# VH-VL binders against q09693r1to98: the designs that were tried, part 25

Target 1, 98 residues: q09693r1to98
Amino acid sequence: MKILASSTNYVLHNRLSNSQYEDARSKIVNFGGEFTNDAAKADYIFVNYSQINRVRRELRTIGTPLETCVSCKLIVKIDWLNEPKESLTPGNPYVIWH
Short names: E, the ipSAE of ESMFold2; O, the ipSAE of OpenDDE; V2, 0.75 times the mean of E and O plus 0.25 times the DockQ between their complexes.

## First folded at step 15 (VH-VL; framework fv_patritumab)

Design A2 (at its last look DockQ between E and O 0.71; V2 from the best seeds 0.00; counts 0 for: pae E 2.3 > 2)
Fold by ESMFold2, look of step 15:
Structure A2 (fold): chain C 98 residues (1-98), chain A 118 residues (1-118), chain B 113 residues (1-113)
Amino acid sequence: as target 1 above (98 residues)
Amino acid sequence: QVQLQQWGAGLLKPSETLSLTCAVYGGSFSGYYWSWIRQPPGKGLEWIGEIDHSGSTYYNPSLQSRVTISVETSKNQFSLKLSSVTAADTAVYYCARDRSDWAYFDYWGRGTLVTVSS
Amino acid sequence: DIEMTQSPDSLAVSLGERATINCRSSQSVLYSYDNQNYLAWYQQNPGQPPKLLIYWASTRESGVPDRFSGSGSGTDFTLTISSLQAEDVAVYYCQQYYYTPLTFGQGTKVEIK
């Protein structure tokens, strides 16, 4: 079973080049995850931020504040997609919100 | 005491590229965001964009097509390039420290007046 | 973009008297989750960079004299200088950090009457 199987995933484009964004999308699909363009529907939100308050601001800015994402389980630093050796759990070092 | 020192060419012709550098002293470079902010003479402030120690950037959409911010982490320095300048880009340009969790600016450079002439 | 509008554009106040500067945002900058107003105030003396005075609408930055105070919530904010000193002649700016891009008010120039 692939590491992102049965998950819906969003990538916040902020602070990513177009090639970095497309690379992240490809990795999500390769790991068995479904990609969404709507942050409010995601189980996992991948971000190029270390600080949750920055992410909260950007989600507010695009009209999908974190409070409206009833499905969201984790907000994760994008670097996890490069070599995902540990499953995504609240204790994972790449997780900044749960 | 954190100190930001900035330098770069202050006189440009239209279509040239603005280039400024900011060096950070007396504090940590990682763990903060670093911003460029400009102020046309006698006018208000405009946020240009930010960078972190890894080189990841985010720019004001109004300027995004012309702005490049870069970092040299080993020297605790970051730089601004603004391409295709016009007279409208005449301003005092500031570098500033942006707090890690927030986006208000607690330390500022002294400013560099950049004039775009005819 | 969220617009920040200050009033008045210019203010003349007698030495030792109260100065009041208003800032209005086009949208609320109050985050109901943490009950914080994402609003800062800066002072800019002639020929100098801006200096942070107030953040969270009412929290004074370290080293800022207690004659400076901030108040307000949501869309309407006030910076008050309770007893104007000669060194307080400056331009004052509000700034929101609730939405991106970060935006500033146009400034309020404070002069001695």
Scores: ipSAE 0.479, ipTM 0.857, lowest interface PAE 2.3, mean pLDDT 91
Fold by OpenDDE, look of step 15:
Structure A2 (fold): chain C 98 residues (1-98), chain A 118 residues (1-118), chain B 113 residues (1-113)
Amino acid sequence: as target 1 above (98 residues)
Amino acid sequence: QVQLQQWGAGLLKPSETLSLTCAVYGGSFSGYYWSWIRQPPGKGLEWIGEIDHSGSTYYNPSLQSRVTISVETSKNQFSLKLSSVTAADTAVYYCARDRSDWAYFDYWGRGTLVTVSS
Amino acid sequence: DIEMTQSPDSLAVSLGERATINCRSSQSVLYSYDNQNYLAWYQQNPGQPPKLLIYWASTRESGVPDRFSGSGSGTDFTLTISSLQAEDVAVYYCQQYYYTPLTFGQGTKVEIK
């Protein structure tokens, strides 16, 4: 089952090493997502943070303030990619913001 | 009040690995981010990186290739490793607590001087 | 990276007189969402770690004397000691936490004239 089918997904690569970035990218694609490095176009944003203000800082740093990202449906802790058990919904425990 | 105690070797030779540990007392370890910051003698401050209780890290890009920050939650400790040191890494190294979800620092360790020399 | 530039590098002020330290960021650290300036000030005494004085550009940390005040917005900030005391001799640093990596000013040494 494609958990991220027909979704555009963004990984905050500035927090990740090259290997972590490629790993996350590969997982997103395998789960049916379409990888993007443009947060403004992302349906899902995967972050290595659990706190919303840190997410905001990272998005500001990469030039896409969270509050202006209309397409940003869910912010998800990247740890979800390791053992995805259910589809991403607002009730998912790995969802930081929606 | 929160108190940070830090320790580690203060004298290294070039190419060795710096290793420091910071222990947190008098406050919650979880729910905060913890940072390492260094200061070369007579110079300013450089942020090295941060970690939370779950092990989520962020490193200064200038040091990312050589830095590893880890956490031992059961001990309320977090550590810094800096590989391939040179004289340029000579500095006083501080552990610090980020104020809640904000990256300014309200509690600091006393600092550890690390000198790199042949 | 965001460059933080303090001025002056060194300042000598007579006891009881006003000391003024400036800090400039290469980009604005004012967040339009919450209208806060992500700027902090620290005091560092010799042989000690930095001590938090001000955050959000103008909010004093608990226990900080009233003679310390922070002002400014956007890219230009000021730390003011209204009446310099002997114990205020130290190096002062500004720091932005708006962007990563976090960056500090180069420091301003405050001495008694």
Scores: ipSAE 0.653, ipTM 0.885, lowest interface PAE 0.6, mean pLDDT 90
ESMFold2 (binder alone), look of step 15: mean pLDDT 92; pTM 0.950

Design A3 (at its last look DockQ between E and O 0.70; V2 from the best seeds 0.00; counts 0 for: pae E 2.9 > 2)
Fold by ESMFold2, look of step 15:
Structure A3 (fold): chain C 98 residues (1-98), chain A 119 residues (1-119), chain B 113 residues (1-113)
Amino acid sequence: as target 1 above (98 residues)
Amino acid sequence: QVQLQQWGAGLLKPSETLSLTCAVYGGSFSGYYWSWIRQPPGKGLEWIGEIDHSGSTYYNPSLQSRVTISVETSKNQFSLKLSSVTAADTAVYYCARDKYGDWAYFDYWGRGTLVTVSS
Amino acid sequence: DIEMTQSPDSLAVSLGERATINCRSSQSVLYSYDNQNYLAWYQQNPGQPPKLLIYWASTRESGVPDRFSGSGSGTDFTLTISSLQAEDVAVYYCQQYYYTPLTFGQGTKVEIK
């Protein structure tokens, strides 16, 4: 199985160029993940932030505060997509929230 | 004591590019977010955008098509470029530090640079 | 964007008297999850950058005199100067950091009556 198989994934566009955003989206698909345009439905949210409280603010800003994401398991630094050597679990160094 | 020193050209013609630099002294550059904030004469403050030590930026959507913020981490400096200026861009421009690098309220500010765009 | 509206635009207060500045946000800046109001206050003297006074609506920044206090929640906030001093003559701004973009009130000028 591919490393993101059976996952629904959202990429927070903030702090990404359009090409970086499309690159991240392409990597998610290549790793077997499904992409969603709705953060509230995602299992994993990929972000270009290292601080969870900044992510919380951006999710509030787009109308999907973290509290509304019942399915969300992890918020993950986007750079994990470049080097996905370790499975995506709460202990993963790229995970900033679980 | 952290100090922010800023410089750049203060008089521009319409269509030119505003360019300002802010240098950070007496404190760490990494671990914080750094912002540019402007204030038209006699008016309130407008947040322009932010950058971290890695060069990752986020801009106010109202300005993002014209704004570039960049960093020179080895010099503890970050800069603002605002393209295609008009008289509406006349303001005092400040650099500022996000106090904890997390919450976006600002404890250290540069002294400000008045940028005037001729009509 | 969240609009921050201050009132009054200016006020004159006698030395030693109470000054009260109001700030209203167009949407709540209270995050019910952590029960915090994402609201800061700044003081700005002429020709100077803003100086942070209050954050989290009511927490004083280090070195800010006790006569400055912040109160309010949700959409309505107040900065109070309990006994105005000569050095308190300035323009005061509120700022929300609940949503992006960050937004500031238009300012309230405080003068000695």
Scores: ipSAE 0.389, ipTM 0.841, lowest interface PAE 2.9, mean pLDDT 91
Fold by OpenDDE, look of step 15:
Structure A3 (fold): chain C 98 residues (1-98), chain A 119 residues (1-119), chain B 113 residues (1-113)
Amino acid sequence: as target 1 above (98 residues)
Amino acid sequence: QVQLQQWGAGLLKPSETLSLTCAVYGGSFSGYYWSWIRQPPGKGLEWIGEIDHSGSTYYNPSLQSRVTISVETSKNQFSLKLSSVTAADTAVYYCARDKYGDWAYFDYWGRGTLVTVSS
Amino acid sequence: DIEMTQSPDSLAVSLGERATINCRSSQSVLYSYDNQNYLAWYQQNPGQPPKLLIYWASTRESGVPDRFSGSGSGTDFTLTISSLQAEDVAVYYCQQYYYTPLTFGQGTKVEIK
């Protein structure tokens, strides 16, 4: 089942270890998503934070302020990748921002 | 008020693994992020990393390859492991609470644990 | 990483006189979204952990005496002790929390002249 078939997805580089990063990347691809390293171009941003202010810090550090991210649709807790049961929507319990 | 108590071995040989634990009393463990910070003798402060009650971690890139921070929520504790230590890792290690859980400045600190690495 | 540079490294001030410590960040820590400076100040006594004094560059932590004040914006910040007391002898650190990794200044030792 391709849950992310039509989406461009971003994983925060500095947030994850190399192994975690590769794991997340593989999962995104397996779910039909297109992986990107550019948060500004991402439809979905996967983060290991649950607090929006820390997500903001990460995006600032990467160089993509959250408030200026035109392409950003949803910020999703990375734990969603472990057990994706449904498509990502604003009502998804793993969505922390949209 | 919140109190942080920390403990662990203070003397290590090179290549060994540093292991410290911090316990939180007098306040909620959930809803906050918790950090480890170290200070070499007579030097400044270096942030090591953080963790929340769910186990979400972030490490300083300078130490990422050697650092593991874990949480034991049932005990209101979080721990630091630093592998392959050298003399450069000699420092007082502090656990600390990120204020309000949202912001990475620190309002409560442990008393610190001196860890000395010597052959 | 964001470099935090304090000046001076050490400062000797007479009791009752003003002590001024400066902190400079290599990048701005002012966030346009909320117009806040992500900058904190700490006091550290010998053998003790740092104590939070100021956050958001100018907000005093509860219990901190009025003689401590923080000012500045962007890349340049100042901690001021309006009237130095004996108990104020300590090392002071600035810290940014705008970027990861979090970084601290190298510290300023404040002594009594």
Scores: ipSAE 0.606, ipTM 0.862, lowest interface PAE 0.6, mean pLDDT 90
ESMFold2 (binder alone), look of step 15: mean pLDDT 92; pTM 0.945

Design A4 (at its last look DockQ between E and O 0.58; V2 from the best seeds 0.00; counts 0 for: pae E 3.2 > 2)
Fold by OpenDDE, look of step 15:
Order: C-alpha cells, then sequence, then structure tokens
Structure A4 (fold): chain C 98 residues (1-98), chain A 120 residues (1-120), chain B 113 residues (1-113)
C-alpha cells in the first residue's frame, strides 16, 4: 500500500549507520515516495528526534538550518516508517513540525 | 534533586562488550534526554550518545557502529553497550542528564562514573 | 567534528587573583535564530564527574559562585574566576552543543601558585 505521495521527495536528516539509512530509504520508496539525499530538494524530512531543538541541531550540523529551509513541508519522526498507519498529514501524531 | 547511579563490569578483555546501566532517582525520567560520556585516564571528555525516554537514540559517529544505548522506562534506567572493545576504550564512563528535556545537550546531573579497563 | 581548543593547558594563579581560561571553537557556535552561543563550561575535581558552571556562554548555573563568569561569542570564549579560591583548583572544560557530535575542549588545569 502506498501511503506517501507520488512525486514527493523525502530525506533523512539523521546520522544513521549505512544499514539503518538504507533501510529507511527502502521503506520510503516502498511506501510510494521518492528518496533524496539533498535537503534542498526535500518536501519532507525524517528525523530521529521528537524535540524541535534537537532537530534544529541536526539540521544545522548537515548545513540546512530549519529556519531557512524553504523546501521543508513537514518534519516526521522516523519511527513512522516502522509503523505507517496513517498518511502524512498535519494531524499525524508523528509529525513534529510543519 | 536528581541523582544518577551507575554500575557495570569494570574489567574487560579485548573484543568483549562493555555493558553499563544508569538509574535515575529523585526526578522525572520521562521527557528527558540522557547521555553517556567517557573520559580516558588523564584525558578529556568524549560524548558517546544520547537517548530519550521513548528510546530515540543518537550516537557519536565515531562510535555508532559499536554503540547501543537502550532504555527501560519502567525502571527509570538507560544502558550503554559498546562492542569489540580495545585498550582505547579504557575510560571512566559517565551517564548524564541533559539540562532541558526539550532543548539542549549540556549536562546538569552526572553519575559518579564507572572505570572500565580493557586489558589482555 | 567541531574542535574545541582551550588555552592554556595549565594555569597557576595565586589565591585571590584572577584566573582566565580561553576556549576556541573551530566553527561559530552562535545561532543567528536565537542569538545564543551554544557553549557550556564545566568544573571537574579529581575522582568526580564534571560540574556544570556556565551555559549559553554566560549564564551561570544555579549555585555557582559569582566569581565564575563566562564571556565571548562566535568562536572565542572565556571563563573567568575573578578571585581564585582554594576549592577552585580543578580541571575546566568548555563544550559546544551547536553541532553533533557534542564536543569538549581538552581541559585546563587550574592550580594555586
Amino acid sequence: as target 1 above (98 residues)
Amino acid sequence: QVQLQQWGAGLLKPSETLSLTCAVYGGSFSGYYWSWIRQPPGKGLEWIGEIDHSGSTYYNPSLQSRVTISVETSKNQFSLKLSSVTAADTAVYYCARDKYSSDWAYFDYWGRGTLVTVSS
Amino acid sequence: DIEMTQSPDSLAVSLGERATINCRSSQSVLYSYDNQNYLAWYQQNPGQPPKLLIYWASTRESGVPDRFSGSGSGTDFTLTISSLQAEDVAVYYCQQYYYTPLTFGQGTKVEIK
């Protein structure tokens, strides 16, 4: 079942192991999304944090401060990829910013 | 006030797995981030990684291939495992609490530390 | 990783005199969004864990004596002990929390001259 929007780019903003990174990437693709490693091209970002300030720290570290991220539509808890029960909407409990 | 108590084996042989546990008393466990930090004898401090009460982790890239941090919320405890240890992993290991649960990674409460020595 | 460099490595100061420790980050830890410096200072006594002294570069932790102060911005920071006391003999560390991984300075040992 596709639960991610077609022609929408998703990016992981986490320092994951190669296996974890590939696992998450595969899930995104399997759910019908398009994966990108370029934050500037992303519509949605997945993070391993639930707190916005730690998300900010991670984004600063990879050179994409949240406050200047024009392309960012939603920030999603990466755990959503393991249990995607609902589509990504503003009411989704895994959405931490949008 | 918050108190962190930590324990685990202090003597290991190379290739073994370091295992430490930190228990939190006198304060809320949920809603905070918790870190492990180590200090080789006579040297500076190295941040190992952090975990929140839900089990969300972030590791220092220099150690992430060998590090696992876990949480047992029902016991107000979190643990560190470091696999494939070498002499370079000899250090005092500290558990610590991030001062602000939702914000920042500087540390207001620390465990007393556990010396872990790796030798043949 | 962000390199934190302290200077000097060791410092001997007479009782009642000023002690000054410097910390330099390889990149700025000043966040333009909130105009805060993501920099902390710690004191560590032998056989004890570090103790938080200063955060946001200049905010003193509760219970920390007034003689401790932090200053600086961007990449250059200073911890000052205005009048050194015997109990201030310790190793002091700076730490940035702007970037991951979190990194510490190598430490400055403060002794009584």
Scores: ipSAE 0.459, ipTM 0.844, lowest interface PAE 0.8, mean pLDDT 89
Fold by ESMFold2, look of step 15:
Structure A4 (fold): chain C 98 residues (1-98), chain A 120 residues (1-120), chain B 113 residues (1-113)
Amino acid sequence: as target 1 above (98 residues)
Amino acid sequence: QVQLQQWGAGLLKPSETLSLTCAVYGGSFSGYYWSWIRQPPGKGLEWIGEIDHSGSTYYNPSLQSRVTISVETSKNQFSLKLSSVTAADTAVYYCARDKYSSDWAYFDYWGRGTLVTVSS
Amino acid sequence: DIEMTQSPDSLAVSLGERATINCRSSQSVLYSYDNQNYLAWYQQNPGQPPKLLIYWASTRESGVPDRFSGSGSGTDFTLTISSLQAEDVAVYYCQQYYYTPLTFGQGTKVEIK
């Protein structure tokens, strides 16, 4: 059972090169997660931001403000995908919103 | 208190690469976002893009194919490169700091500006 | 993109009199979650960089004189200089930070009549 099994995942493209974006998508799939192109349908949103208010702005910009995403459970710093030592829970240090 | 000092070549030929550097004095470099903003002569302001201390960038989509912003954290410096310039890129270029660390995008400290002229 | 439109383009006001600058955004910059307006004002003296005056539409930056005030909500905003001083001759800009890209108004030049 892989660490992202049974999850639907979105990667916010902001502050990622195309290569970094594709690398993140590949890691999600390799860890057993399903990828979505629609942030509103994701369980987890991976971001290259440390501050939630910047993420809120970008989600507004793409038409999926955080307040309208009923599926979202965690917003996670994308660096977690490089060394996923702990499972994704609200207490995980890479989680910036839950 | 916080001071932003900027430099770079001010006269370019078409197709050259614009290159500017901004150095930060009297304050913390990490924990903030740093932006480049330009102002064509006699006109308004255009946000170019941002960078943080880790080197992560985000660019105005209108310019993103030609823009590179980079950082040298050990020197408290960040830089702008704009490739393939034309006369339309003639402007005063400013470096600026986002206020309140990395939360919001309004600018409390600005460099003095560098006029870059691209010959016709 | 959110377009920011200022009026008037230029304004002449007698010393000690009130100056009023308007800014209109093409879309609301009021965020319902925190009930704040994502709007800033800057002053730019000739040959100088912009200087932050107001953020959150009405919050004065530290060191900015009390004669500067901001008001408005949603799409309509006003910068007021209650008693114009000689040092207030400048171009004033509004800026939204609600959406990316960040955008600025075209500027309003304030002169002494």
Scores: ipSAE 0.331, ipTM 0.819, lowest interface PAE 3.2, mean pLDDT 90
ESMFold2 (binder alone), look of step 15: mean pLDDT 92; pTM 0.946

Design A5 (at its last look DockQ between E and O 0.72; V2 from the best seeds 0.00; counts 0 for: pae E 2.3 > 2)
Fold by OpenDDE, look of step 15:
Structure A5 (fold): chain C 98 residues (1-98), chain A 118 residues (1-118), chain B 113 residues (1-113)
Amino acid sequence: as target 1 above (98 residues)
Amino acid sequence: QVQLQQWGAGLLKPSETLSLTCAVYGGSFSGYYWSWIRQPPGKGLEWIGEIDTSGSTYYNPSLQSRVTISVETSKNQFSLKLSSVTAADTAVYYCARDKSDWAYFDYWGRGTLVTVSS
Amino acid sequence: DIEMTQSPDSLAVSLGERATINCRSSQSVLYSYDNQNYLAWYQQNPGQPPKLLIYWASTRESGVPDRFSGSGSGTDFTLTISSLQAEDVAVYYCQQYYYTPLTFGQGTKVEIK
């Protein structure tokens, strides 16, 4: 099943350990997503935070202010990758921004 | 008012693992982020890392390879482990509460001096 | 990392006189989205943890005397004690929370002249 087949996806690095980062990367790829290191080009941003202001801090730190991301569709809690739903919608409990 | 109490061993030898615990009283533990900050004697402050009650952590990259912060919500406690200590890790270690969703600190523990010496 | 530089390192001021501490960040900590400066000030007495004085560059924490004020924006910030009191002898730190890792200034020791 390619849940993210038509999506470009970003995992915020420097937040996760190398092992956790690689795990998330592998899961995204397995779900059909295209992994990117550029949040500005991402359709989905996967984060370890659940609070929007901390997500904003992370994006500022990597040089991509959230408010300037025209391509961003959803910010998703990384825990979603452990129980992926076929459709990511604003009603998804793992979606923290849309 | 919120009160942070912290404890742990204050004397270590090189290569040992620092272990400190912070307990929160008089306020909500959930809904906040919690940080560890250290201060070498006579020097400034260095942020070590943070954790929320779900267990999500962020570590200072300068210490990331050696730091583990954990949480035990049932006890309103969070802990710090720092492995492979050297003399450079000698410092007063503080636990602190991040104010709401912002990473400035409104409540602090009294600090724990940890000395690393042969 | 964002470098926070305070000046001076130490300051001696007569009782009742104004004390001024400066803090400079290597990059702006002003967020255009909310127009807030992600900058805090702390007071630390000997043998005690830091005490939060100011956040958002200019907002006093509850219980902080009116003689303490914060100002500045972008990269340059100032903590002012309008009339120095004996209990104000301490080390003061600025801290940015705009970027990770969080970083502090090196501290400014305020003494009575």
Scores: ipSAE 0.610, ipTM 0.872, lowest interface PAE 0.7, mean pLDDT 89
Fold by ESMFold2, look of step 15:
Structure A5 (fold): chain C 98 residues (1-98), chain A 118 residues (1-118), chain B 113 residues (1-113)
Amino acid sequence: as target 1 above (98 residues)
Amino acid sequence: QVQLQQWGAGLLKPSETLSLTCAVYGGSFSGYYWSWIRQPPGKGLEWIGEIDTSGSTYYNPSLQSRVTISVETSKNQFSLKLSSVTAADTAVYYCARDKSDWAYFDYWGRGTLVTVSS
Amino acid sequence: DIEMTQSPDSLAVSLGERATINCRSSQSVLYSYDNQNYLAWYQQNPGQPPKLLIYWASTRESGVPDRFSGSGSGTDFTLTISSLQAEDVAVYYCQQYYYTPLTFGQGTKVEIK
């Protein structure tokens, strides 16, 4: 029933204040998702970027290049957490990679 | 033809805040990343950080505790503040446009020499 | 951080002769999944801002003369000026954009012999 049920979720801290980061974590939990501190283990990666190539660089920088994340299904713009009207699918307008 | 014009105080005392502004003319401001890059006299270049038109920033970790980059979209301007300066912050400061979504820079301001007295 | 090291620090070349500048990164900047080198070159004339010459290691920016060429892959890169002209007297910098923070080489000064 919960929109993030059975998912593991990572939030890329880049371009987020500590307050924004904690807000995103709270929303993930409220939506039934599990949080992980390891991007390589996440089903969904939430980011404050519109360009996938910027995200690829930052994931490389922290040692978890996207290509090594075997669990990752979607990379999603963080703003989806503010108004999650539609479930996360590859066609969702907030999804920048699948 | 895109032009970046920059200005700000060129002489500072230790502990003051460096403040520079860059204005973009002859081109689109939206849809690009904008960076500050500095060059100590006779030395190489150091990337300071970036901003997009939404105001979201990312800073070089070496400077991030002292850096604020902001944007004034209505004026096509972005600015740099660097707090608690020392003589080590003496440099020419450049604003630059990110050519694409992969941070290499095609247009640069003319530079502003900022000198911090020792 | 990726350290970018250029050699030589300074180079004197006769007009019309070939100038060769090397850049070495402390880690590979080749992304195996797109097979591209995340490496740019800039020219900086005295009193001027840097000017983009080359990106993706070998692609010339628009308006850059074809006497400038870039080559190399992984950790070792070369900027070549095939026939040095007076206006090419400058400091040249390499820059990686593979990792954050973005880093530049220390520069190579090219002057007329």
Scores: ipSAE 0.485, ipTM 0.864, lowest interface PAE 2.3, mean pLDDT 91
ESMFold2 (binder alone), look of step 15: mean pLDDT 92; pTM 0.945

Design A6 (at its last look DockQ between E and O 0.70; V2 from the best seeds 0.00; counts 0 for: sugar tag NDS H60, pae E 5.2 > 2)
Fold by ESMFold2, look of step 15:
Structure A6 (fold): chain C 98 residues (1-98), chain A 118 residues (1-118), chain B 113 residues (1-113)
Amino acid sequence: as target 1 above (98 residues)
Amino acid sequence: QVQLQQWGAGLLKPSETLSLTCAVYGGSFSGYYWSWIRQPPGKGLEWIGEIDHSGSTYYNDSLKSRVTISVETSKNQFSLKLSSVTAADTAVYYCARDKSDWAYFDYWGRGTLVTVSS
Amino acid sequence: DIEMTQSPDSLAVSLGERATINCRSSQSVLYSYDNQNYLAWYQQNPGQPPKLLIYWASTRESGVPDRFSGSGSGTDFTLTISSLQAEDVAVYYCQQYYYTPLTFGQGTKVEIK
C-alpha cells in the first residue's frame, strides 16, 4: 500500500515557490494521499518550517488556527516528501508537532 | 554574554543596494531566528524580515520585492541586502535575536546608521 | 496589519513616583486557545538599541527590576514603573507578535519632572 494511503494532507504554501508547492502536492497524490485546501481538515500538515510556533502563527494568519483542526495528527517538515522511507509517526525525525 | 556585531557601508546614493552584515558571538547561532529591524531618525521601529541557520527567510510584505536576507552559518553571520534605495530607506538598521520563535527580541546589535543622499 | 498606538506620547514623572504608559492594539492580541497576550515592551535609552523588558504582556525579562510591570489583555495594555529612577528616562515601545507583519507602537518618552 502507498505510504500516505487513507490520509488527508495539507501543504502550507509559505516559504515555497509555486513550483515547490505543486511538486509537494503531486508527491502527496503519488504516495496515495488525499489533498485538501483546508488545513483544519487535514491529518498531516506539511510545512517549510523547523519550529512549531512559526507554523501556529501562519495557520492563525490564514484563518485556520491549529487548535481548530480536530483531525490533525502531525505537522511534518516538507522535506519528508522527497524520499519517504517510513510511515509518519510522532517519533519520525521530520515531525515537529504531534 | 551574547553579542551581535554589525557592519556595512553607511552612506549610499539613490538606486544603490544597502548591504549589512551581522556576526554572532558568545552564543549559539543554530536554534534561533535572526531579524533585521530598522528605525528612521526620530521614528518608530519597522521589522524587515528574518532568517534561520538553514537559510529559511520571511520578509515584511512592504519590503519583500527589494529585500534579501542571507546566512553564512559556518561564520555565524547573516546579512541584509536592500536594493534600489531611496531617501525613505534612511534609518538606523539593527540585527536582533528572536528569543523564542515568536519574534520578540532579547539581543540587539548596536545599530548602523544608513543615510541615502539626495 | 495590527496597528499599535501608545499614549501618552510624552510623560513627565517625579523621581520615585509611578509612571504609566498605555498601549492599544487595533485588533486583539489575545489568543483564546492558549490564553496568551502576544505583546512585548522595550526600553530604548538615547543612542542605544531597544532592550526587552516584558513579554507575554506581563512576564519580566531576566535582569529587569521589579519596579517594571506589565498588565492588560486583548487590546489594552499598560507598562507601569512603580517608582521612577533616574536611569528609567527613555523611550518605551510596545510590540505585538500575534500577526505578521510584526508591529511596534510609536513610542512614549518618559522624563523626570
Scores: ipSAE 0.068, ipTM 0.726, lowest interface PAE 5.2, mean pLDDT 89
Fold by OpenDDE, look of step 15:
Structure A6 (fold): chain C 98 residues (1-98), chain A 118 residues (1-118), chain B 113 residues (1-113)
Amino acid sequence: as target 1 above (98 residues)
Amino acid sequence: QVQLQQWGAGLLKPSETLSLTCAVYGGSFSGYYWSWIRQPPGKGLEWIGEIDHSGSTYYNDSLKSRVTISVETSKNQFSLKLSSVTAADTAVYYCARDKSDWAYFDYWGRGTLVTVSS
Amino acid sequence: DIEMTQSPDSLAVSLGERATINCRSSQSVLYSYDNQNYLAWYQQNPGQPPKLLIYWASTRESGVPDRFSGSGSGTDFTLTISSLQAEDVAVYYCQQYYYTPLTFGQGTKVEIK
């Protein structure tokens, strides 16, 4: 089952090392997602933060404030990629924004 | 109240690795981010990077290639390593607590002077 | 990176007089979402770490005397000491936490005239 099938997914690349970024990218693709570096177009945003205000800071820093992301569905802790569930829902413990 | 105690070697030669540790007392280690900040003698402050109790880090790009910040949650400690030091890395290094979810700093260590000289 | 510029670099003020320190950010640190300015002020005494004075541009940290006040919005901010005391001799820094990397002003040294 492709958990992220037909989804556009963003990774906050400035937070991650190159190795971590490539690892996350590979996992997202393997889970059926489409990787993007444009948060404004993302259905899911994968972050290395657990605090929403720091996520906001990072998105502001890269030029895409969270509040302007119309297509955003969920902000997900990147650790989820190491322990994927059947689906991403607001009840998922790795979801920090919905 | 929260108290930060820091320690490490204060004298290094060029190309060596700076290593400092900060221990947190009197408050929760989890739920906060923790930062390293340095100050060259007679100069201003430079933010180095941050870490939370889970090991999630963010580094200033100016130092990213040489910096490693780590945590030992069981000891309520976090550490700084800065590799390939030069004279430009001579500074007082501070550990600090980020206040709540925000990146301003309400508690500081007393600082550790690290001098790099041949 | 966001550049923080303080003025003046040094300030000599008589005891009991007003001291004014300015801080300018190269970009706005006002967040439209919460209408807050992501700006802090610190006091640093010789041989000591910085001490948090003000956050959100104008909110005093607990224990900070009323004579310290912060004002401003967007890119221009001011720290005011309404009546300078001897213990206020120190270097003061502004800091933005709107963007990464976090950045500080270069500092303003306040002395007694």
Scores: ipSAE 0.671, ipTM 0.888, lowest interface PAE 0.6, mean pLDDT 89
ESMFold2 (binder alone), look of step 15: mean pLDDT 92; pTM 0.943

